VH-VL binders against Protein ULTRAPETALA 1 (ULT1). Designs and how they scored, part 40

Target 1, 237 residues: Protein ULTRAPETALA 1 (ULT1), of Arabidopsis thaliana (Mouse-ear cress) (q8gza8)
Amino acid sequence: MANNEGEMQCGSMLFKQEELQEMSGVNVGGDYVEVMCGCTSHRYGDAVARLRVFPTGDLEITCECTPGCDEDKLTPAAFEKHSGRETARKWKNNVWVIIGGEKVPLSKTVLLKYYNESSKKCSRSNRSQGAKVCHRDEFVGCNDCGKERRFRLRSRDECRLHHNAMGDPNWKCSDFPYDKITCEEEEERGSRKVYRGCTRSPSCKGCTSCVCFGCELCRFSECTCQTCVDFTSNVKA
Key: E = the ipSAE of ESMFold2; O = the ipSAE of ESMFold2 at other seeds; V2 = 0.75 times the mean of E and O plus 0.25 times the DockQ between their complexes.

## First folded at step 18 (VH-VL; framework fv_prolgolimab)

Design o2 (at its last look DockQ between E and O 0.49; V2 from the best seeds 0.59)
Fold by ESMFold2 at other seeds, look of step 18:
Structure o2 (fold): chain C 237 residues (1-237), chain A 120 residues (1-120), chain B 106 residues (1-106)
Amino acid sequence: as target 1 above (237 residues)
Amino acid sequence: QVQLVQSGGGLVQPGGSLRLSCAASGFTFSDYAMYWVRQVPGKGLEWVSSISWSGGSTYYADSVKGRFAISRVNAKNTMYLQMNSLRAEDTAVYYCAKEYRDSNEAFDIWGQGTLVTVSS
Amino acid sequence: QPVLTQPLSVSVALGQTARITCGGNNIGDYNVYWYQQKPGQAPVLVIYRDSNRPSGIPERFSGSNSGNTATLTISRAQAGDEADYYCQVWDVSTLVFGTGTKLTVL
């Protein structure tokens, strides 16, 4: 049975095959492309890792450097620092991938395409929290009318706005941060609310109560990030 | 107080071998990467090779790969450069150098230099 | 290997300002280092990461780096500044020196 729904996985559409030719460690996922990457310190040697490139422009590095690596996911800048290049601060030129057996800096590869596009959209304008996230939208109910309003969780600033709204027992439609609205504005229809999910896990239920960037399982067994700490403090009081 | 004292060098025929030594004092040798940089008399500087703090990683300029081998013995505070299959273009003053603490991309302490001459 | 092109020589009158350039494609995207070398001596680091001075380097030494050019500036040139000067960058996993410039103080 052929199923030609016209749907394409974002990962398989991120780059053409020839753009990834001869790159080491290529793995195409559902919403990312993964490649082997590294960073060189003459003091400590080469640190090797896996770089994931997302259509949102997000870049995630899972460091395979041992024995000092204790974090699963890093930004490229954090990876550069932890690989022993702590003062360089030039991750686009210092983080490399292997193409045809040679080290090639990220700045000379197609792998920064979506990162650069996301940066250009924000260039020369006011920017929300500098980190970009892929997370499903959430909804906050008005205390006066009961209508729910959509919050985007695409940046740290947007996630903070959602956390603050969830922590406000008197939150109203007029407190909506994205537009001036009142209880008179129509609520989004329920059918549209059901179709939203996390980019990495569309069916994730745990994201409704915590702002966790890159929410894979939405579990809070021991999350100590400032965003989760702030949210927990706001809700408990 | 901090110094790098080099030894070795001299005249050698093409195809020959030579080993340079670089003895460190006045700092904790095993904390730093170490480097060899060469200079043809009257000409510019060229990076040759580097070695990690433990000796576990080594790096070479393309012009010397497969012919030169860098090593270190931290218990002796000494770094070495084994040069094999020497060519006329390897004739230069060879400096050892210590990684700069405030930038991993530069050198702050250099040895006095050792002349290597490759000639028939 | 990347080529960092420097003028072969630069002359400056005593007390005047000397500028030594280091040219490379998009060199402004790299950290640039500068070394001074006097005859018969090992090089001395005078500028690191574009514009910073190591301890003991006089304030009259300064550096800048943007676009395709990095520049070492020596104000109030003194006779003791007469030397060869090299720029240097980190290139992925190797180090590359510039072609070198002889500064003559007249």
Scores: ipSAE 0.676, ipTM 0.861, lowest interface PAE 1.2, mean pLDDT 79
Fold by ESMFold2, look of step 18:
Parts: C-alpha cells; sequence; structure tokens
Structure o2 (fold): chain C 237 residues (1-237), chain A 120 residues (1-120), chain B 106 residues (1-106)
C-alpha cells in the first residue's frame, strides 16, 4: 500500500485540518488521530513511535522498536522512560512531534487539547486532590417495576454498592442504598442517563479498588460472588 | 580516580581546523554519553556537542552544525571534536564532560579545559 | 531556544543565606541543574533535577523550581562558596545554560 509520509489528511472531527497541517505521520482513525512522535536521549539516541489522541483525553503511544507486539501501548510517561529518560518525568516537554521539519514538544501543540479537557473535568467532578479517573454514574433496574435507580461511582464503597446490586437478580427499589424508596418514586431525569458509563480506558482488565468502565468488570477481593473470588484467586499470583 | 584529560588546542587562523581529544580513565567509558561545552574567557558556558554511548547518535548546537564533528573510539577510551571552518567566535576554552548517569541531562566529570584561539 | 536569565552578581555576608535565581518562561516545567565554577577551574555539579544534591555537596546547598523561576539557595555562606553559578535545562534535544551569576561572599 502506498505510504506518503509528507501528506497530512483532514477529516477527523477531533482537529481541524489547519491544526494538523505540517505534522509528520498524520493518520486519522475512526475514533482517534495518530501522529509520529519521539523522545530524545543523548545516551541512546532518538526513540520514534506513533501517538494516538482520543476524544476521551486518552493518549496511547506505540513504539515501533518491538516486532508487532500489542503490549507496546504506552502512556506518554512510560514512553519517556522507555526512551532512556527514566528520571526526567517531564513528558509534556520531552515527547515531541515533527511540525514543519522541527521537533516540537507536545506541550506546545494542540494535541493535548482533549487530555487537558479530561483533566479539568475530572478535577471539577471530584473537587479533591486525587488524580483518579472520573467515574460516571451507573443505573440498576428494579426487578419488579423496571425503573432505573442512579448509583454514584465516586468511591470504592459506592462502586461496591453498585457491584452488589448488579449481582442481585432480585434487586428492587426498596434495596436502594442511598435512601428508603419504593417503586412509586420517579426515575432519574433522562439528562443524567445520557452520560452513563465511562469512555475507553486503555489499562484495566479488573480492579479491586474502583469501577473501571472501560474494563469488563471491577472486582472486589472481599466479595463472595464467584466472579470476584475467581478473579482475586487467579490474577494477583 | 575518574579523570578526563584533554589535548589538541592552540592558535589557528580563521578557516583553519583543529582536532581536540579527551582521554577517559577510572570509569567504563562505553556506558556514557559524552559532551563538549565551551566558554569564552570571562563569559558563560555553551553546550557544543554530544555523542551517544556507542557513537551511533550525535547532536550539535546550531552555531557549530556542519562545521564540527564529534566522534569516539571506545577501545581507546577517547572522544574527539573535529573543528573545521573555524571562526573568531569559536575562540573559547573547550571542556569535555561525562554524562551524569542519574540525570541523563547533566554532567558530573569535566576535563581540565583546552584553549582554542582563532585569530588572524 | 529558551533564554535562562540570571542576575549578573549576588552578594552575601558570611554566615547568611544567598539566593541565586534562574528565570525562564515556564522553567517550572523543566528539570533544572546548577553548576559552581571557581576561577580557573572546570564547573562542578551542585544540584540536579531542581532540588537534589550529588554526593559530596553540603546540605546548605538547596534548590527549588516553580513557575518562571528556579532558585539556588546557599545557607550559612562560607568564603569557599564564592564562585560563578550557572543554571541549565534540557530543552527537547539540546542543553541550555543560564547567563551566570558571580556570588561574592563579604
Amino acid sequence: as target 1 above (237 residues)
Amino acid sequence: QVQLVQSGGGLVQPGGSLRLSCAASGFTFSDYAMYWVRQVPGKGLEWVSSISWSGGSTYYADSVKGRFAISRVNAKNTMYLQMNSLRAEDTAVYYCAKEYRDSNEAFDIWGQGTLVTVSS
Amino acid sequence: QPVLTQPLSVSVALGQTARITCGGNNIGDYNVYWYQQKPGQAPVLVIYRDSNRPSGIPERFSGSNSGNTATLTISRAQAGDEADYYCQVWDVSTLVFGTGTKLTVL
């Protein structure tokens, strides 16, 4: 297949064509924009890779130095370390892209737009010093009336309440943990349901500490359901 | 004792050439990037050039690119700076320096300095 | 390349605290290194990655870096601290030194 390194493509809703102009290695995917990136060590030379930018704010880097391994999906910080800058810890300024033939640090590009938006949203939602991923609300349907009740997934305890409710085949409105309600209470407004769940997360196959909505299921080490027991017994060996 | 010993400086006319040498001892030379840094007498420090542990990658300040060439011979524990098309503004004391392992961005051992004078 | 601006000179009385600044736009986003150079000698690294001391550097040397200013602090200044001091950063693929500060111990 013909590969034109100098050609920049327009078409992603993530960035305007003008914003990507002169960047090397632009490739627009279905839900991301990809560019060539790198990081320099005077000891080892330049490490070169592919950076993917997602509307969720996720950043993925795949280094071309390993033969076809999907395990090369790195955060920018991990890529900085991989390139031989183990102790620098300044990835926004040390990971670069090529614009007009020049190395330009990520911090001076539009490519961090969605990462920065995601960080601000998480900070406002939590109003805390935590660097945790923001969790969106989830909903559990009553077995009797079918109405959905909103679970806030902001702490480990709240995620556990949601997990337990999902595992109860006979869960009903009277089992709601935040207030004593019946099937006669109205459901949450539709505006809260539009933003349920979380967007893609590149890092989680299961978690005992929180609910990671990009994973199949978060699991709790003190829970007696067979799924949690199996996970706890078999994954942290 | 970790040591960098320099040689090869002197007086040269504009347009001339010099080759600086930096001989290392007391450490495993091939583990480290090496550097040249210069200083006009009475003035500040300026990074000139860097070379990777193997010599496979080289880096230059814009002011010397295309005129200077850094190299190393690990079997001889020696780094070189070939300086061509010299100009009056290249007049300085030239230091070789060893990469500081913990930083990847700094130097811990410096040579004694070699004066290069470019004058008619 | 960024310009790292330092005061030309700083004076300190014996036993007092000296502060040497290194100014640069958003320098807090960089790791800052400090070198001491005595007359006729090669520089010596005294602070790495903003605030860490190499072995053999007295605890009275410390550093900080935030916003647009990095600072080298020398407490209980001694006559032997009289020297030129340079800050330095890594910028993408190059190394940049500050303009230098002469510290005079009175």
Scores: ipSAE 0.626, ipTM 0.847, lowest interface PAE 1.3, mean pLDDT 79
ESMFold2 (binder alone), look of step 18: mean pLDDT 89; pTM 0.881
ESMFold2, look of step 19: ipSAE 0.622; ipTM 0.847
ESMFold2 (binder alone), look of step 19: mean pLDDT 91; pTM 0.903
ESMFold2 at other seeds, look of step 19: ipSAE 0.637; ipTM 0.850

Design o3 (at its last look DockQ between E and O 0.66; V2 from the best seeds 0.65)
Fold by ESMFold2, look of step 18:
Structure o3 (fold): chain C 237 residues (1-237), chain A 120 residues (1-120), chain B 106 residues (1-106)
Amino acid sequence: as target 1 above (237 residues)
Amino acid sequence: QVQLVQSGGGLVQPGGSLRLSCAASGFTFSDYAMYWVRQVPGKGLEWVSSISWSGGSTYYADSVKGRFAISRVNAKNTMYLQMNSLRAEDTAVYYCAKEYYDSNEAFDIWGQGTLVTVSS
Amino acid sequence: QPVLTQPLSVSVALGQTARITCGGNNIGDYNVYWYQQKPGQAPVLVIYRDSNRPSGIPERFSGSNSGNTATLTISRAQAGDEADYYCQVWDVSTLVFGTGTKLTVL
């Protein structure tokens, strides 16, 4: 939990190569795909910008209207207003990208895939359940003694602690983040280890609303979230 | 009052050229995009061309692209449509129109229309 | 490019309600505009952004837009409402008009 930053370097896995075919200005970054975009006003002309698509569903637009523009991170709706379409309020149809030399509205592209998925989850959740919730326990083995220690995967911070521990080939009992322990502490009995924090089924390996980071290290084999499905499909294609 | 007065129509042979004019009065012409919309007699409306407030950006329907050129001179409060390589299907009443300020996707003031006939 | 289909003609009895439709795939995702054109005259904007009236347009004119259909509604139809009516949308960087409807007040 001490490391508040953990970028997944999976930008190249967000879209299949043919899904980006003939798009102008494609740039694949660390955790995003960037493309040239624009919005047309017959009054002011075309506004041209860069759209970044994130696996979180976030969309960020950086204006190229003037050098030194301080509107570096606009929402698509703000960009629509910036372009002079103040009263239209239809950014999915008014913001376009260039595919094969033609203007294509975002609503007819795959670029909204993660935004649409994120919006569905937001729309279906109320305030008391707006954050993703994982109900799952996992184990990490000590390199020195072989004892396994239980990690609770409930929040993104707790999932990050587990991810970091799995990625440490020299992880030891003394590195346990929840308590100061050593190899002297007794290991949890094996019959208890089959329970992953779900009470609906004794054999349940956990309940997750998805906290996958889109990489092999943290991917649960049963995960169905779009980020993980895309990662698995794109890597193995 | 607020008005758009058109001129420049007439009869032209196929392959010929015409220049339409649209003179504005009663509003600040340089604040608005301007449009040409045509209507074949007895038929519906078709957008032809648009021009930005400064004249820096122009837009055309595919049916006229490369043959028509829209322009404006803000000091004269006048917009023009240069029509070249005219075809029989270009025969129509041509309207100029001003964008509606409260909605950037609509027109509120239209000219009286001018007939262009392309025939041998 | 979207095709906006309107019925060729609609008839309404004096004082009754007329409804003129504008059909297009997912037209509910667009802002729809309506124009009235009387014989020998230039068009007049009567509805903007689906359901709003410009200044000077009577409340008898109203609009709606959802799914695949936008509708112009004229209540208490008057003889002076007899005209051609066109819907229109903005599509990316172009303007598209409907096929037009002749409204006859009987």
Scores: ipSAE 0.671, ipTM 0.867, lowest interface PAE 1.2, mean pLDDT 80
Fold by ESMFold2 at other seeds, look of step 18:
Structure o3 (fold): chain C 237 residues (1-237), chain A 120 residues (1-120), chain B 106 residues (1-106)
Amino acid sequence: as target 1 above (237 residues)
Amino acid sequence: QVQLVQSGGGLVQPGGSLRLSCAASGFTFSDYAMYWVRQVPGKGLEWVSSISWSGGSTYYADSVKGRFAISRVNAKNTMYLQMNSLRAEDTAVYYCAKEYYDSNEAFDIWGQGTLVTVSS
Amino acid sequence: QPVLTQPLSVSVALGQTARITCGGNNIGDYNVYWYQQKPGQAPVLVIYRDSNRPSGIPERFSGSNSGNTATLTISRAQAGDEADYYCQVWDVSTLVFGTGTKLTVL
């Protein structure tokens, strides 16, 4: 077993002191940096909250707009909506922090550094535009020998290959799309199967809590399989 | 049917005061933010002030902050702009406007405008 | 406060296509709104959130926004389209209008 659960990254290593200079409400946690943030609606006024920035690229907002608010952990887009700006859909420019006494949109701050870096890790094949979602590697079991084979889910084509394999009740090792293999090839060690290459991402749709049901890249609305049906239902929830 | 009818305005000397009124009809006034936008004759548009649905939050352009006060009385379907310490550069046509129902970043219904002239 | 720069005037022949630009640093990252104002009248919203038309606005009005430029396009220009046109954005917690463009239909 590899030591893949070693020391967590300390929040103090996320940003230099000068990068956070003059920001209001800075608090360095164990694995995050937290700052005061807000969003303005002329209809409802200013909503105030705390933004947490993680080395994974995750962004979490805890709303402080009213006492007793139960919206504990919001994405920036959900916070924009909660603040009454749901039709704007421009959270990078509408969610602000206070720097030197002035409202500054997130898009003009260093705080998006790790969010932007996590977006760069995901890419379709040769299509680098827009679609930057990626998924954990998944395994499909051979109907003949029971061995599991790793599928990479990095593009729509790869997701289709995996989806089709999961839907094939007679899938065999010889059907593996990345290499010509047979049941004679050794299965990956169990200890290596835990390395799935996917982190939970704010851009992964259809998740409930820590479970990713997929996204529109890897689920197909015309498919009647239970996985695609469940995704469609869950996304609307 | 949806209408904003303005009243007030006119000629005033520098340092003087005026109050503009904007009466709403044909929609639920208390659901919306309301705005004042002004236009110097022959020039462009400038946002002046905004007020939240309840009147609990107010916003002002830097050029008028501390001198102008926006208010509303929802029971009367009316918004006001109290303009104090008026300057020559405040001379403009003043419009009241209702936020667009599908976006709180724009205005779809405007009053007819009223001219405020600040001159000796 | 930022200024959205528009050409002072644009001329278009009747029946042809007019394009009115609104220049701003990274304006493509903002929602852009367009207003038409005829002489002696209040402005009228003609485009919201870059490219959408309110009810009652003819389909010949369209909009686009990318990079440093937003554009209002009026196809098959008619005499009734002669007016001043303003772009507008939301800037954090305030509203900013463009400098305005007089469209003349020849």
Scores: ipSAE 0.611, ipTM 0.841, lowest interface PAE 1.6, mean pLDDT 81
ESMFold2 (binder alone), look of step 18: mean pLDDT 90; pTM 0.885

Design o4 (from y6 with light chain V95Y; at its last look DockQ between E and O 0.57; V2 from the best seeds 0.60)
Fold by ESMFold2 at other seeds, look of step 18:
Structure o4 (fold): chain C 237 residues (1-237), chain A 121 residues (1-121), chain B 106 residues (1-106)
Amino acid sequence: as target 1 above (237 residues)
Amino acid sequence: QVQLVQSGGGLVQPGGSLRLSCAASGFTFSDYAMYWVRQVPGKGLEWVSSISWSGGSTYYADSVKGRFAISRVNAKNTMYLQMNSLRAEDTAVYYCAKEYERDSNEAFDIWGQGTLVTVSS
Amino acid sequence: QPVLTQPLSVSVALGQTARITCGGNNIGDYNVYWYQQKPGQAPVLVIYRDSNRPSGIPERFSGSNSGNTATLTISRAQAGDEADYYCQVWDVSTYVFGTGTKLTVL
């Protein structure tokens, strides 16, 4: 029973009691603070959920609407999309909590304290290095000849072309979107498979607004994380 | 052509009631949120009320909450605003509006012609 | 709730560029919408999500949004551009309009 008691980080140390005053649904856990949160769409109504705030800067939202993947944890951005605000992409202002009976956006609360601290460190690292995001090319095999054709994933449009091709079980060389080719053309050199990194999130499990397709978890139909599921359902043709 | 045709405005005494109507055509009415926005003559715009696609959720500006009631009948492609306990400051041109499809419920694209409501003794 | 402050009026010479500002604390963190309203008419959406045009809006209309200021830009101003202009944001659960600007084309 709890041989880690000497190293336990109590959730009550994340915020002063005054900082959480009048917030609805506050629950202090062993290593997090949980509050009731929501996101409003006048088309669909209010989506209501639970937000957990961690000292690492992680934010996890559990929406109780319907069961999903094994992990029903959503990022705030995924929750905003789930709530019917697919193109807004302003979760800091659109996800709210209740303080004193009023909807208050996360951006005007102390709840983003640890997220903001974590984001500053990450953003300064990217800015200091000046690195451009480099996405590796992907390959799609022809159903007839088995030759692989190279897709560049440098923009959202190019990612969509690749996604559409991967979703077509009868894809052929003649379906190649960049050039008119047939199975007679030679296959690309194997050296064109290039590693890429994504410095914004080394553990990327999917994305709705970036061009990071190089991590293992963002390989479309093989990925079961909620962020990737949301993204593929959003970019399918 | 997408259009919203309004009716039901007029002159009313303070404390009185009035009901506005907004009839829609040219789009699938039951897919969209609908809105009331008002404008004091010579002044700016103020959002008043919203209703979800099914009518299951309603929203009101604080200035009208508890006095105004928005409703819709999807089978008739019509939205209503019941205005009770009217005050002089409710005097305005009232517009109905349709949500803008391309923006996740943040804007309005089609507006009705406007209906003047005057509240005075 | 936030106040979106616009100048009361802006004047522009025919064929020149007009700029109408919408000031609000951290308005760059919001999606900004712009409406044109001619006298006696309902508003018309001319810019959505800061910088995009709905179908039927001339390319002369453009927008930007950063920091504390959003700006509607109308290049090659025409007499028909004379109107009131309003900015608008979605703020957490409600709609907020700017104070309005009368554009006069000289």
Scores: ipSAE 0.644, ipTM 0.860, lowest interface PAE 1.2, mean pLDDT 78
Fold by ESMFold2, look of step 18:
Structure o4 (fold): chain C 237 residues (1-237), chain A 121 residues (1-121), chain B 106 residues (1-106)
Amino acid sequence: as target 1 above (237 residues)
Amino acid sequence: QVQLVQSGGGLVQPGGSLRLSCAASGFTFSDYAMYWVRQVPGKGLEWVSSISWSGGSTYYADSVKGRFAISRVNAKNTMYLQMNSLRAEDTAVYYCAKEYERDSNEAFDIWGQGTLVTVSS
Amino acid sequence: QPVLTQPLSVSVALGQTARITCGGNNIGDYNVYWYQQKPGQAPVLVIYRDSNRPSGIPERFSGSNSGNTATLTISRAQAGDEADYYCQVWDVSTYVFGTGTKLTVL
């Protein structure tokens, strides 16, 4: 069963207080942080607006300063264009906020944290899949030697490989799907056996225990194993 | 032919003042932002000041803020730089320049011939 | 403020290809402009927004920009290409020029 228990949708949890120190126009909303932002054109002068940062990685700008600004919500790229930098297309460096009285480009602020995290996860998956669920890497132990091997759980195919391995009581290192290995290959060192792919960050809303709870990406309605049967029954209820 | 013709440079003592002029022809002056850029002889280029197409916004490098004042008179196709409280480090060739692209405002296309300003005791 | 570092000088044989670099942290995130300045003359824009030529600039001038380096390339170098070359970016609210490169055609 998918479960959102204990996950807060509060703007005050997006950034530490010290990360927003001396930043002008800070307003903490229910699910966003808002700051004053701008874009400079020596032809037209400064365009001033409000930037909202969401845990989803979305960025919304409401322009308040130029004549003929009819749009209520703009992307940073659209705001750059509307501010008179139509052909520049470098919004990370051209849209600024005020920190300590100085113009600081978005690229040098923490405000792109969630945008960058959203972009990284999209880039790490070259498959055309929705970004609804992010799975952590998991480990499967060899029945012969006890060594654990890392499985990536990013696509349905990768989740199937892990699921099948967990369901195989005789799974061995030679069954590893990513490389041709045997029990002679060394296990990952303990310092490198961390979970990967999904942090405990606010931006990871997905499956935290694929082997137990799962989601439609990692559980299969056509499978008769108990974990898939349990999942299928739970989603129907 | 698009031209920027400069005047007003010269030798001045530290603490003195000069006014530079930049007269434009061959284009619609009032459509463009205008700039001052300086170059220390034998060295690189440094942006100094900008003025918006209407004159409604002005911008200055930190090194000249409070000492220099840019202005324009669109009816005369002329831009000015009033330079006060001059220092030895202000010694340079001063160029006026025209905005390259109105759609991005990131570059200069037409430059004046340059005016030498020397600040020396 | 960012520093745009260029080599002090570059030499090229007549008819060969010259490459002038402009180094800056994440300069690929900026639009880069290139100017040619001959002795006693004002600068002339030769490349805009990384790789585009203004009208009147020969096709042998080209540019690229990625990562930490922008490059001006002059193919089939001619004696008339001997000049100082400056890169330039717009950074937030100001214009930043490179340190300049003297190109010598041998």
Scores: ipSAE 0.581, ipTM 0.839, lowest interface PAE 1.6, mean pLDDT 80
ESMFold2 (binder alone), look of step 18: mean pLDDT 92; pTM 0.931

